# Designs tried in a protein design chat: miniprotein binders against b1l550. Part 247

Target 1, 279 residues: b1l550
Amino acid sequence: MRLPEELLERARDIHSEAPSHRIKLDRVGSFGLKVPVEFKGFLLLAEADVWVSLPEGRRGVDLSRQVEAIYELSNPPKDPFSLCREAAISLLEKLNYADSSGVSIRFDAPLQDGESLKYYGVEISSIASDEIINKIRVEILGMTACPCTAELIRAYKSSEIAATHTQRSLGILEVSTKAEHPDPDKLASIIERAMSSPLRTYTKRPDEGGLVIRSLSNARLAEDVVREMIHLFLEEFGHLPEDTHILAAVRSMESVHMHDIYAERSFSLDEIRKEISSH
Below, E stands for the ipSAE of ESMFold2; O stands for the ipSAE of OpenDDE; V2 stands for 0.75 times the mean of E and O plus 0.25 times the DockQ between their complexes.

## First folded at step 23 (miniprotein)

Design mq6 (at its last look DockQ between E and O 0.77; V2 from the best seeds 0.70)
Fold by OpenDDE base, look of step 23:
Structure mq6 (fold): chain B 279 residues (1-279), chain A 102 residues (1-102)
Amino acid sequence: as target 1 above (279 residues)
Amino acid sequence: SREEYLEYRKLLLEAFKLIREAMKLLREGNPEEALRLLEKAFELAQRAFELAEDDPFTRLALWLMAWIRELQAEAYKKLGDKERAKELKEEARELEEELGKW
């Protein structure tokens, strides 16, 4: 068996060859790498994607150098924000034929839930070229209660709190900005506050009852949730650059239907400010 | 518990330190000393694994154990012990498979 080093040298020669078709590629890299990170004091195993652009005159990317770049920066484990930024920059330095690079890191972020931890999904990314764009995507489950059914029941039988169906809903906030990554815990909080209630990992009977009552008292459509997410986002993160792009979305796993309800809005801060000011 | 996590964290950070040093030694052509550090690192990672009760912490410990076995295999290969290197690579694979179940 030829030594791995000989294989790497041979692989490098192939990658440096002219391609059969002179076409630039936007992203070429390694996806699904496992990398350690430190997130708010927690050591976690994350999944990482690393990529660079490939010029038209080069057959392939030196993938080994990409992997080395991210692992060199991952020991000791560091915060995923710095890791993304530093790795993206390092990729451009190590792969000088690339005009752009990117790093994405995904993990389940721990969030304090009483005496226990719950988790939400986070993807932290940085794309480097002439500028650095930072991206963060947060996904967290909550609970929604339907206001439509509540109104129907209220109309039929007068009650202080109208019964209605409840369902799990996935809230999504994605932010792309030239500024630093926004705090994912704050984003998760916005999503939870925009829903009828948060979910809990462990509930005692009184806590469960309280959670349901809160949901019933704060019944919201999927559309309401998205609008509330946007509103709360503007209050917390309105200081971000005007060209910051946001996706706010919710997927409601409806309990009375076999299909999900989905609502979203994509916008820049400049765009949404103009929209709101026009009313 | 918080105390258990702090111990877990301490063990892993120490293991990561030893791995960095071992990798340096491997680059410098000292696989024997690298192996001694990697053995200690594996013991620390294993202790961390035993302390881990939650999936994220278990996964990290398993991954680190697998990586250490791979590095040990590389060191033994440099020493000319192909049989031991193969055994350690297999152990790394088994740990990676276990990681995939979490």
Scores: ipSAE 0.568, ipTM 0.842, lowest interface PAE 0.7, mean pLDDT 89
Fold by ESMFold2, look of step 23:
Structure mq6 (fold): chain B 279 residues (1-279), chain A 102 residues (1-102)
Amino acid sequence: as target 1 above (279 residues)
Amino acid sequence: SREEYLEYRKLLLEAFKLIREAMKLLREGNPEEALRLLEKAFELAQRAFELAEDDPFTRLALWLMAWIRELQAEAYKKLGDKERAKELKEEARELEEELGKW
């Protein structure tokens, strides 16, 4: 049954009441909002989550003001990093009872691939309180070739001809930092360079052969890919604050197995440098 | 093609501009003029939808078309035309369902 709209205006303001149980909540928000953004010259439809903390004495969040905080900043479409940060700040201003806010924005980022585009996953967030913490997650597919099978085949034939199974692998980098968000294209590049070969939208048959040869010549375990991602990340982003936190991971969709293989490592810059220096 | 994307982008940016102007008119209590701008914005978004070459571009154009229908419904509601507002909300819902296929 749909209630008359006039009753909504006469109802008491439930949100401003005290709750029956005075318990602070960490994240109360609106999730799955569609917002337009402009990323590197492309207009894209992104998905956003917005939230604030809720003090123990307030029953609910003013939902319309939450949604307003991001939508009033989204037209004209702007850079998703600026939108994310500015919306998080606006949430604290509009919802003065909160001591923290957060915004996340997810989109498929276009990347030039010859004459066409390919896409990779990006999720950014900004969490504002007495400081701002910026987080970015990048996911991109690449190709890996198994070195164990390659060695077995080589030994069987007493030959240096490498043959092995290849598969699609999903590489993941997450970075949480007080600095500005790292450029997602650079993170995607790190992941692709750590793989046996990039994945292409279209290849001619001669180029296909070259791609396969590269993959076989650069066989890597999922564990090797994760280690290489960390190495390349440190080369390019080692200047970030020492308490910057990173997750590097690979999920390999193995062609000869009933299940996927997964490898990951999380660390702060301080922790990984101490670890590397200790050997 | 690059050329077709630039036209797509031009159409959408103009539609976003018209939407901003229409939303200001709605806040100022001028829903009739807002509707005029929203009709033009919808035509531009529909032309962009026809030019879209990749799924992400199709998704944005469809989303914008749905958003315009919701704004039109809001304008008719302010004018007291509940039946037209209901029709436009249903069209917005249908566009959102189509968006989910892409």
Scores: ipSAE 0.797, ipTM 0.941, lowest interface PAE 0.6, mean pLDDT 87
ESMFold2 (binder alone), look of step 23: mean pLDDT 87; pTM 0.879

Design mq7 (at its last fold request DockQ between E and O 0.85; V2 from the best seeds 0.74)
Fold by ESMFold2, fold request of step 24:
Structure mq7 (fold): chain B 279 residues (1-279), chain A 102 residues (1-102)
Amino acid sequence: as target 1 above (279 residues)
Amino acid sequence: SREEYLEYRKLLLEAFKLIREAMKLLREGNPEEALRLLEKAFELAQRAFELAEDDPFTRLALWLMAHIRELQAEAYKKLGDKERAKELKEEARELEEELGKW
């Protein structure tokens, strides 16, 4: 049901009133909006969250104005990084009582995989105040092979053909920086290279055999996958500001366990360089 | 295939352009001309939906079809045809439900 415009004009503006409890809020917004984006030549449907800070003296946020800030910028569809940053700036302009704003945009990013596409998860954010902080999270599936089982089978059988159990693993890189967002394809590449083998959307038997053989040759503990991700990240993105914060993680679906294995490390660039240089 | 994706992209970009023009016409109080553009936009989005090879492309095409139906409903409401507006909003809801399956 839509109310007549006449009635809306007569109603009190509830949002501009003072609240009965004068407590500021950090994030008030609209979550799960569907927006079109254009990523590297692909038109995609993304999900977006938009929010602002709310001072203690203001009861509510004008939700239609929040939603307007991103939808006005979404046609024609544009690069999600530009949309994210511009919408965050627009929110502060439209909602001038806020000290900060934020926009997150999530989509499945396509990657060429032979004759097909495969997809990996991307979430980007821009948080605006007196400066803009950019955040990106990339999640991509790969394959890991257990080195402990591989060594036991090798030692027990003395076989020229290595064997172990393999499992799907989700690799995660998250970066928070004052610089522009890192290219998500490069982050996905770092994750895949750190694992035993990438997962493919379509394989013929010869291709599947090659992936398994490569996985066995690159058997790695989840902990070592995380270490390799960090090493590769530093090689490619070590130029980012020193206060850039990174999270590297792996969640493995162990084929012989009833629960997942998880490894994680968070660090700033300044912190990790000091740690490495001390050895 | 790449050829099919390029046609999908071409159809959707034209549909987005027609939607921008229709939304301007709605703001200017010209819903009849907006409806003509929205009819063309829906046909383009429907053809893109038929070409979509991957779930993400199907999702965007369905979302756009639903969005166009919502704009058409707004246009008919401005023309005073509440019955047609209601039918189009229901169709938009059905398209959004289908979107959730992909």
Scores: ipSAE 0.829, ipTM 0.953, lowest interface PAE 0.5, mean pLDDT 85
Fold by OpenDDE base, look of step 23:
Structure mq7 (fold): chain B 279 residues (1-279), chain A 102 residues (1-102)
Amino acid sequence: as target 1 above (279 residues)
Amino acid sequence: SREEYLEYRKLLLEAFKLIREAMKLLREGNPEEALRLLEKAFELAQRAFELAEDDPFTRLALWLMAHIRELQAEAYKKLGDKERAKELKEEARELEEELGKW
């Protein structure tokens, strides 16, 4: 039953009313929207979150305007970086009572893997206020080989390449910066290079053997992987502003234990540079 | 294949264009012409869906098909055809449910 338009004119604007408690909210919005994007030539369906701040004197946010803001910018599909930034700005323009806005876009990013595509997780965000902060989170699976077990086996059996257990490991890089979003493919590459070996979607037997051998020859602790990620990140992205914040993490799904091993480091570029220079 | 993807992309981009034009027509009070464009857009999206072999491409095609059906339902509602609007909304729901399986 469509309510008669006449009833809409009589209805009070609930959102503009004073709240019972005059308290500012940091984020109010719509989460889990589906929006089309174009990522490096690929048309993809992404999931999006959009939000704004709510002042203490306003009961609610006009959520319909939020949804309209992002959908207006999504046809034609555009790159998710521009979409995030433009939508965040548009939200502030459309919702004048908000002093801050944010947009987050999540999708599986295609990555060329020989003749096939593999995917990694990416979340691209922009937060707008008096300034714009860009955030990107990349997650990709790789493989790690345990150096501890390898050393034990080496000690027991004289072998050039010691057998060891291998496991899937999730690498995570999260970057928050006032600069443009870092290239997620480069971030994914850093994670893969920091691990013992990448994962492949499809392997022929010789390729599989080579992958395992590479992993065994490059055995790394979860801690080693995180440190290597940081090192490689500094080499590639050391030009970013000093106040850029980074989270580097690894979750290793241990094959010999029922629990996972986790390692992380959170840092700013200025902080980590000082740390490294002190050694 | 690369060729299949290029065709898929072409179909979807054309569908998106038609949708933009249809939405403009709907705002201008021309739902009949909007429906003609939306029907063409749906056909393109359906062809794209048939070409899609991978989950990301399938999902986008399904979403677009559902979105077009919703716009068609809105157009029919503006024309006063409530029955057809209801049917199209149900089709949109079914497509969204299918999308949720991917």
Scores: ipSAE 0.612, ipTM 0.862, lowest interface PAE 0.7, mean pLDDT 89
ESMFold2, look of step 23: ipSAE 0.798; ipTM 0.942
ESMFold2 (binder alone), look of step 23: mean pLDDT 87; pTM 0.879
ESMFold2, fold request of step 24: ipSAE 0.823, 0.817; ipTM 0.950, 0.947
ESMFold2 (binder alone), fold request of step 24: mean pLDDT 87, 87, 87; pTM 0.880, 0.880, 0.881
OpenDDE base, fold request of step 24: ipSAE 0.586, 0.589, 0.575; ipTM 0.854, 0.855, 0.850

Design mq8 (at its last look DockQ between E and O 0.81; V2 from the best seeds 0.72)
Fold by ESMFold2, look of step 23:
Structure mq8 (fold): chain B 279 residues (1-279), chain A 102 residues (1-102)
Amino acid sequence: as target 1 above (279 residues)
Amino acid sequence: SREEYLEYRKLLLEAFKLIREAMKLLREGNPEEALRLLEKAFELAQRAFELAEDDPFTRLALWLMARIRELQAEAYKKLGDKERAKELKEEARELEEELGKW
């Protein structure tokens, strides 16, 4: 049964009331919205979350205003970074009882891979309050080759070519900064260069052999992949504000194990520079 | 191919433009003209769907087709054609289900 529409005019505005328990909430919003974006010339369907803080004296948030804030900005499709920032600012302006707002946008980013495209994961966000904090997470697959097995096999046979197991590994860079979002393609490149070899969407046998040879020539522990990611990140993005926070991680789906290996390091630019300069 | 992607992109951008115009017409109380634009937008999105080479491009085209069907249903509801509106809303739901497969 559909209820009569005239009841809307007679009903209390539940959202503006005080709650029974006066507790501030950090994030109240609409999650899993589908929005179009334009990323580097590609039109993509992204998933977005929008939220605001809710003070202890307000019972609910006007969810329709939240959804409208991002949908109004999403046609024509525009770059996801601008959409993210502009929507976060709009939310804070439209819902002035909130002291902060946030928008997250997730999509699979296309990356040229020879004649074809491959895709890597991107999630960006902008958190607005008295300032704006921009966050980006990039995830991309690469190939790692185990140096421990390679050394054991080399010692056993004195082979000209080291043999070892190789596997897919997921590299992760997360950056939180007051500056503009880092370019996700550059973050993806850092991750791939830290791996033993990149993965390709399609390879012919000569190219496939080259990838294997590269991976064997660059056998790396998961720990050293993370260290290389950090080194490359500092070389390219060391100019970001000193309080910029980074997480670098690798999850290796080890081909000879029933479990994964994981390595991670989080740091601020200030912290890591002090650590490196002490050696 | 790059050529096919550029045509896909061109078709979708025009469809987005027609949708913006149709939504304005619906707010202004002009559902018949909105329907004219929405039919053209759907044809463009459908052509883009046929050109889509990768799953992400298929997903966007299907999503847009579903969105257009929802707007057409709203327009027919304003014209008093509840049966046509119901048919279009069901088609939008079917397109969203198809989207989830990709």
Scores: ipSAE 0.786, ipTM 0.935, lowest interface PAE 0.7, mean pLDDT 88
Fold by OpenDDE base, look of step 23:
Structure mq8 (fold): chain B 279 residues (1-279), chain A 102 residues (1-102)
Amino acid sequence: as target 1 above (279 residues)
Amino acid sequence: SREEYLEYRKLLLEAFKLIREAMKLLREGNPEEALRLLEKAFELAQRAFELAEDDPFTRLALWLMARIRELQAEAYKKLGDKERAKELKEEARELEEELGKW
């Protein structure tokens, strides 16, 4: 039974009513929308969250307008960076009672791995108010080898390459900046380079052996990985505004323990520069 | 392969174009012509789906197929064919369920 169009008008009227409690809300929106994007030539289906602020004098947000805003901008598919920014701005224009808006787009980004593709997790966001803040989160799996066990084995048996346990580790870089979104492939590369070795989707036996040997030769603690990520980030992205905020983190799925090892550092570029200069 | 992906991309972009045109026609009150374009768009999306059967790109093709069926249902509803509209909505639901498995 199609509800008469008259009922849709009544539904809009409810949203414009005064709330029982005059309280501003920071974020009201639709989460888990599916939207097409074009990422570096790849057409992908992404998940999107869209939201706006709600003033104290308005009962609800017109959610249909939010959905329309993002879908209008997604055909034809465009890059997720522009989509986030443009949609955030469009939301403020369409929902003039809002003083802030936000868009977040999540997908698995393809990355060339020899003749095949591997994927890493990406979340691209833009928040619009008096200014636009761009946020990007990259997650990629790599491999770490434990230097502690390696040292113990070396002490017991003299070997050029000491055996040690290895594990999968999730590296995370999150960047919030007033500048343009950093290149996620570069962020993924930083994470991979900070680990003992990258993971491969498909390896032949010689390649697998080489990967393991590389890992063993580059044994790193989770703490080492985070510090290396920060170091490499500063080298590549040190030109970003000083108020740019970064989260660097690693979660190692430890093979010898039932629990994971986690390490992180949150910082602004100005803070970390001061810290490094003080040593 | 790269060639397969380029074909996949071409098919989907053309389908997206047809969908935009069909949506315009629906707004203009021309559901018959919209249906013709949507049928072509569905065929293109289906071909893209077949090319991406073992690829993550399957998700986009499935989603687009479902969206096309929804638009077709809307067009048939405007034409007064409620039965066909219901069938197409059910097909859209089935495609969305399939999408959820990927």
Scores: ipSAE 0.586, ipTM 0.847, lowest interface PAE 0.7, mean pLDDT 89
ESMFold2 (binder alone), look of step 23: mean pLDDT 87; pTM 0.879

Design mq9 (at its last look DockQ between E and O 0.79; V2 from the best seeds 0.72)
Fold by ESMFold2, look of step 23:
Structure mq9 (fold): chain B 279 residues (1-279), chain A 102 residues (1-102)
Amino acid sequence: as target 1 above (279 residues)
Amino acid sequence: SREEYLEYRKLLLEAFKLIREAMKLLREGNPEEALRLLEKAFELAQRAFELAEDDPFTRLALWLMAMIRELQAEAYKKLGDKERAKELKEEARELEEELGKW
């Protein structure tokens, strides 16, 4: 049954009422919105989440205003960092009962790979209140070579055979900071340099052999990939505020095992510097 | 190729511009002129879809085509043509379904 439209005109404004249970909500929003962005000259379809806090005295959120806040800013397409920050500020302005707002934007970022493109995962967010907190997560695949198997094979035949298993590994860096978002390409580069070798979109057999040989020269445990990511991150981004929080992780899809290997470390810049200086 | 991507980008940027103008015309109560712009925008987005070499470029082109069909449906509703509006809304749904395959 379709109800008469006239009843909608007579209905109460449910959103502005007080709820029967006066409990503040931290995140009320619209998730999975599709928005266009421009990233480093590429037009891409991103996925966005938008939300605000809801005080204990307000029953509901004006969801159409949330959606408007990001779509008004998305044409012409603009860089996702500006869109994220500006939409978060606009949400707080449009929904004046909220004490905080947030926007997340996810997309696959293109990287030049010879004549082709390869892609890595990016998710950024901005949380606005009396200040803005910026978060970025980068995920990129690389190649790892097992040093334990390499050493076993070397010891079995001394100098006759150089071999080990290689596999795809997913590297992850997450950064939460009061400063501007770190450049995702630099984060992706840190992750790839920590791996044994990068992955390529298309490789002919001689080039494929070169990648494998390079990976053998840089065989690493998953734990040491994470340690190298942290080292490289500190070299390039150690200037960020001391309360900047980082997570560095790797998941290796081990070719000779039925299950994956995972390693991670989270820290603030203040925390990790104290840890390193104590040794 | 880089040349094909640059043409893809050029087509889409012009389509986005036409969409912004069409949305303004719809707010101003001029759906007939908005439809003329939206028809041109759809042709550009469709051409970009044909040039798309990677899945992310295909996704954006399809999404834009679906958005244009939704805006056309809005314009026909304002003109009182319920049948055409319903057809375009259904086309938009089909384009969204196709988008989900990529």
Scores: ipSAE 0.804, ipTM 0.943, lowest interface PAE 0.6, mean pLDDT 88
Fold by OpenDDE base, look of step 23:
Structure mq9 (fold): chain B 279 residues (1-279), chain A 102 residues (1-102)
Amino acid sequence: as target 1 above (279 residues)
Amino acid sequence: SREEYLEYRKLLLEAFKLIREAMKLLREGNPEEALRLLEKAFELAQRAFELAEDDPFTRLALWLMAMIRELQAEAYKKLGDKERAKELKEEARELEEELGKW
């Protein structure tokens, strides 16, 4: 939707005025835009946030130019990684008063699950200034089985596979790097492999039974899941720059408690390598 | 099915192409030709919507339909047909509301 040019001109005059207080703003933009993307062959509607910095001498940002920048790049639909990077750069070119820009694109990414598709959450971002920083956040649900309860039951009943409570758990990996965006499917895979079992969209009874058995045989604390995520991440993405920052987290929706269990670790690759080498 | 998705994708990509061309024509001051392309684009998007079974695909089709109606409204406004422009804007709003339910 293009606002009438006449309205845009009037809006520009206000934005170009001196502010009442000469203070720089870090981020000013439009949040919750809808933009089409092509992700691994799938055409999807994504949500996008676009922003730029605002210098102290300018009252407001030309928001219409921001919106135009991303929409011009969105037809034809392209991969969200390129869209983020190109849009961030374009924003700086179009808004010459800005010293930094950013774009975030969010959507549910399709993942093949047998004959069906399941989805995981993805947020792809790029921040442009003197350098470009690429960020990706992946969220996917899995299942965890509690090892503590399993141990208690094992102690009471001599069984090879101890019954325990299971719950859905949300795994999160966030990566910020000067390199290209990591592959979100690989990140999702890391999260799923770090949990007791993945979730399935549709299961037949035998498949459901197998999934539960797998979970019981691979009981993990939320803390275990986070550590496993980090371990698997290092194996797959250890080649990234040392200043790459990672957040690994799990939120377990406990079935026996009214509250959730949360565990996280934030680290840079250089930091975590030093930590592991010290043991 | 894979075949259905490929057809869906084909329809939408063609619609996007027509929209790009229509937008160019609108900028060039040719709203009549733009409307012809937008009508075709809407038909393609509607067919894609009918093929869509999953939420992500439905949402994209609805969004595209709404966008096309907005562009049509703009074209009619340029032609001086304010009544038709208003009708199309209302249709766009309805489609956006439907999109919000998905």
Scores: ipSAE 0.593, ipTM 0.854, lowest interface PAE 0.7, mean pLDDT 89
ESMFold2 (binder alone), look of step 23: mean pLDDT 87; pTM 0.876

Design mr1 (at its last look DockQ between E and O 0.88; V2 from the best seeds 0.00; counts 0 for: pae E 1.51 > 1.5)
Fold by ESMFold2, look of step 23:
Structure mr1 (fold): chain B 279 residues (1-279), chain A 83 residues (1-83)
Amino acid sequence: as target 1 above (279 residues)
Amino acid sequence: SFKKVRIKFTFDPEEREEVYEFLKRLAKELREKYGLTTLIYQEDGTIRIFVKGDPEAVDKFIEEVLKELEERGVKYTVEVVVI
């Protein structure tokens, strides 16, 4: 059913009124939109959030215009980083009353894993106000082997038993910068290389044995993983602006405990360089 | 009333980053002075500025940006589009 258009002449435009409580809102938008993206040759279904700021004197946001803006840019499907940036700019341009806009896009990124695929989580954002601030969060699972238990077992039998507990650990890198979004594959690689071993979609028995042996010879505490992630990040991305902000974290699902271990460090490039150079 | 303008500057590549830092500082100063919303970014080797607000304030913003670039003596081309 379509209502008669002449009703628009008689109805109040509720969104353009002043609200009864004049309070600015930071993010008003449409969340959970499904948008197609093309990432490294794959056509993926991503989830997007779009928003703008709303001044204290305006009651509501033109939500249909927000949705229209991102869908116009998503056909044909294109690179999610370009979509994110372009949509954020378009929202600020289209919605006169907004002093900032933002777009987030989430998807599972495929990685080649031998003859198969594996995946990792990606969430990107672009926020347009004075400048564009780009944020990317990458999450990928790896394997950690506990060095503390390994040493206790070694001491127990004078090295006749080589064992420790291993578990899946979720590594997280989050980067906020005025530069372009870092390549998510490079961020995922940094996280995996910081772990005791990467996870595989499948292995045959000799390869599985080799993977476990390598993890035992590369035993890492959750704290070690975070520190290694930071070290590797600085090697790869130390060229980013000095005010770039990073969060590095690990959540380890410890196989011998009823609970998880968590380690985290946030820093700017300027701050961490001063810290490291003082030692 | 309300005015929206896109500005696209092309500078020589060797000067672009230095001029970009200058324009960022200038845009921030003028945004606060005139109560405007501005966005500055780089795309396709050009520097882009979007500005919106009161028409007279927008015109003053554009005038002052161009004046400062001329006084700086940098070679550039500019395209101004009213949205």
Scores: ipSAE 0.657, ipTM 0.903, lowest interface PAE 1.5, mean pLDDT 90
Fold by OpenDDE base, look of step 23:
Order: structure tokens, then sequence, then C-alpha cells
Structure mr1 (fold): chain B 279 residues (1-279), chain A 83 residues (1-83)
């Protein structure tokens, strides 16, 4: 049943009323929308969040206008980077009372693995507030081998390649910048290269053996992985603005323990350059 | 009364980055002065400014931006669209 449109003329606009408490809100919007995006030749259904700021003198946000803004821009499907940026701008333009806006888009990104596919998690965001801030978060699984156990086994049983426990580890890179979004495939590659070895969707026996041997020959603590991620990031993305903020993290699902090991570093490009130059 | 304006600037590529930094600072000063909401960004080799608020304040914002660019002797083309 659809109510008569004439009722809208008689009804109070609740959203435009003064609130009981005059307090500004930073983000008000719709979370968990589904939007189509085109990414690397794939048409994907992504999850999206859209929001704007709400001034102290306005009770509520026009949520329908927010939803319309992103769906208008998502048909036909486009790349998620442009969608985020354009939607953030559109929101700020359409909602007169908003002084800031933001969009986040999340999906599993396909990554070629031989004749098969693997994936990484990605969240792409844009925030419009005086300037545009672009944010990207990449999460990808790799494998780590423990150097401590390897050293113990080497000491016990002299071996050129010491056995050790291995586990899946989740690597995370989050970048916030006033530049364009960094390439998520490059970020995923940095994480994989920082691990003992990448994961594979499928392996034949020789390939599996080689993968394990590679891990054993490149044993790394979670701390080592984070440091390597930072190092590789600086090599690839050192050209980004100095105020670019980065989070590098690893969660290692330790195979010999019931709990995970976690390590992280948050930094700006300016900060980390000064730190490294001081040594 | 409320006014929204998109400003699109095209500058010489050699001067564009310097002008962009200048315009960011100027926009910040002017939005604070006039109580405006502004957004400045680059797209397709152009500098774009979105400004919204009181109509008189928006007009003053545009006038001051153009005046400052003239005083700097910067060559540019500009498109102003009210939305």
Amino acid sequence: as target 1 above (279 residues)
Amino acid sequence: SFKKVRIKFTFDPEEREEVYEFLKRLAKELREKYGLTTLIYQEDGTIRIFVKGDPEAVDKFIEEVLKELEERGVKYTVEVVVI
C-alpha cells in the first residue's frame, strides 16, 4: 500500500526540525547497502556505507537522498575508486546542511593464481571535508613459518632446512591519503612478499613441496612481517604525500597455540622517514 | 536563502600545483571568514572548488578568489556553475 502523496504536504518534516539537544553528529547514513562495481574486469556486488555530517540545528538526515546518490552513480557499474570519490562529492553537493560526507565500499577482490583465482579483502573509502581524503584497506592471507622453532630443531637435529610450525597469517595495510587511492593489487603484493610464502588456491605435489620449503627457508616472526611490509611499502609508495597515514599489521593464527599473535605499526610517511634516517 | 556553486579552473600545467596549494590556503581562509562549506580537489587536469552557503557570502568568496588570482598574475580559464 502506498500512502497518498498529498499527505506529505500536511505532514511535518521531522528531519528538518530542531533536535531536543543541539549536538552536531559526525556521521549519519546508511550502512550495508549493496552496490554493483566493476573491478579488474569483474562485475562484483559490493557492500557500501554512505554518510554525511549533521549540524546541531537539524534533527535528522535525508537518508533517501543519500541512497539515491550512490545508486545513481552505480548504474552503469563503474570502478569502486571513482564511485567512492564521486559519491562523496555528490553527497556533499546534494545535502545542503552537510559540511562533510563519506563513502566506503567493501568487497573481495579477485587475484589471479595460475589458472585459478585467489582473493584479498578490500575496503575503499573517500571522505569529502574541505579536501578529499582517500582511504584503502587491504587484507590478504599468507603463510608464516616460525624461526624460533626452526632454530631449536636445527640445534637438535642438524639440518640444512629445519622443520618448523607454519600457520596462516592475515596481513593488513591501511592507507589514508589526499592523493589518489593506492593500487590495491600492489598493496596485496607487498603483504604477500612480506610473508614467508603466499597461499595458493590449488597446488600440485611439487608446487606444494616448493611452497613449504620456501616458507621454511624464509621463516619470519609476525614482527618481521610488519617491518618488511613497511619497508616494501616505502619502496613502492614513498612518493605519496608526507601526511599520508599508514597502518601495517599482521594477525598470525599460530598453529601451536589457541590464540593469535598480533603486531602493528601506525605512522605517517614523514614520521617513519625520520625514524629510519635516525638509525 | 542558500547558494551552491561549482568552480572549475584550468591552469598551465607547470603552475597548476603551486596554484593548487595557494587555492587550498585561500579557500580555508575564506570559508572560515564567511562561514562557508568548501571542497577543493583536482580532476581531469583541472582544479575544482565547490562552495555553498549564504548567497552573498558565496559571491564574495568567488570574487576574492578571482581577485587573488589576478593579483598573482596567473593565467587561467574558469567555469562557474550555480547548482
Scores: ipSAE 0.747, ipTM 0.918, lowest interface PAE 0.6, mean pLDDT 93
ESMFold2 (binder alone), look of step 23: mean pLDDT 88; pTM 0.868

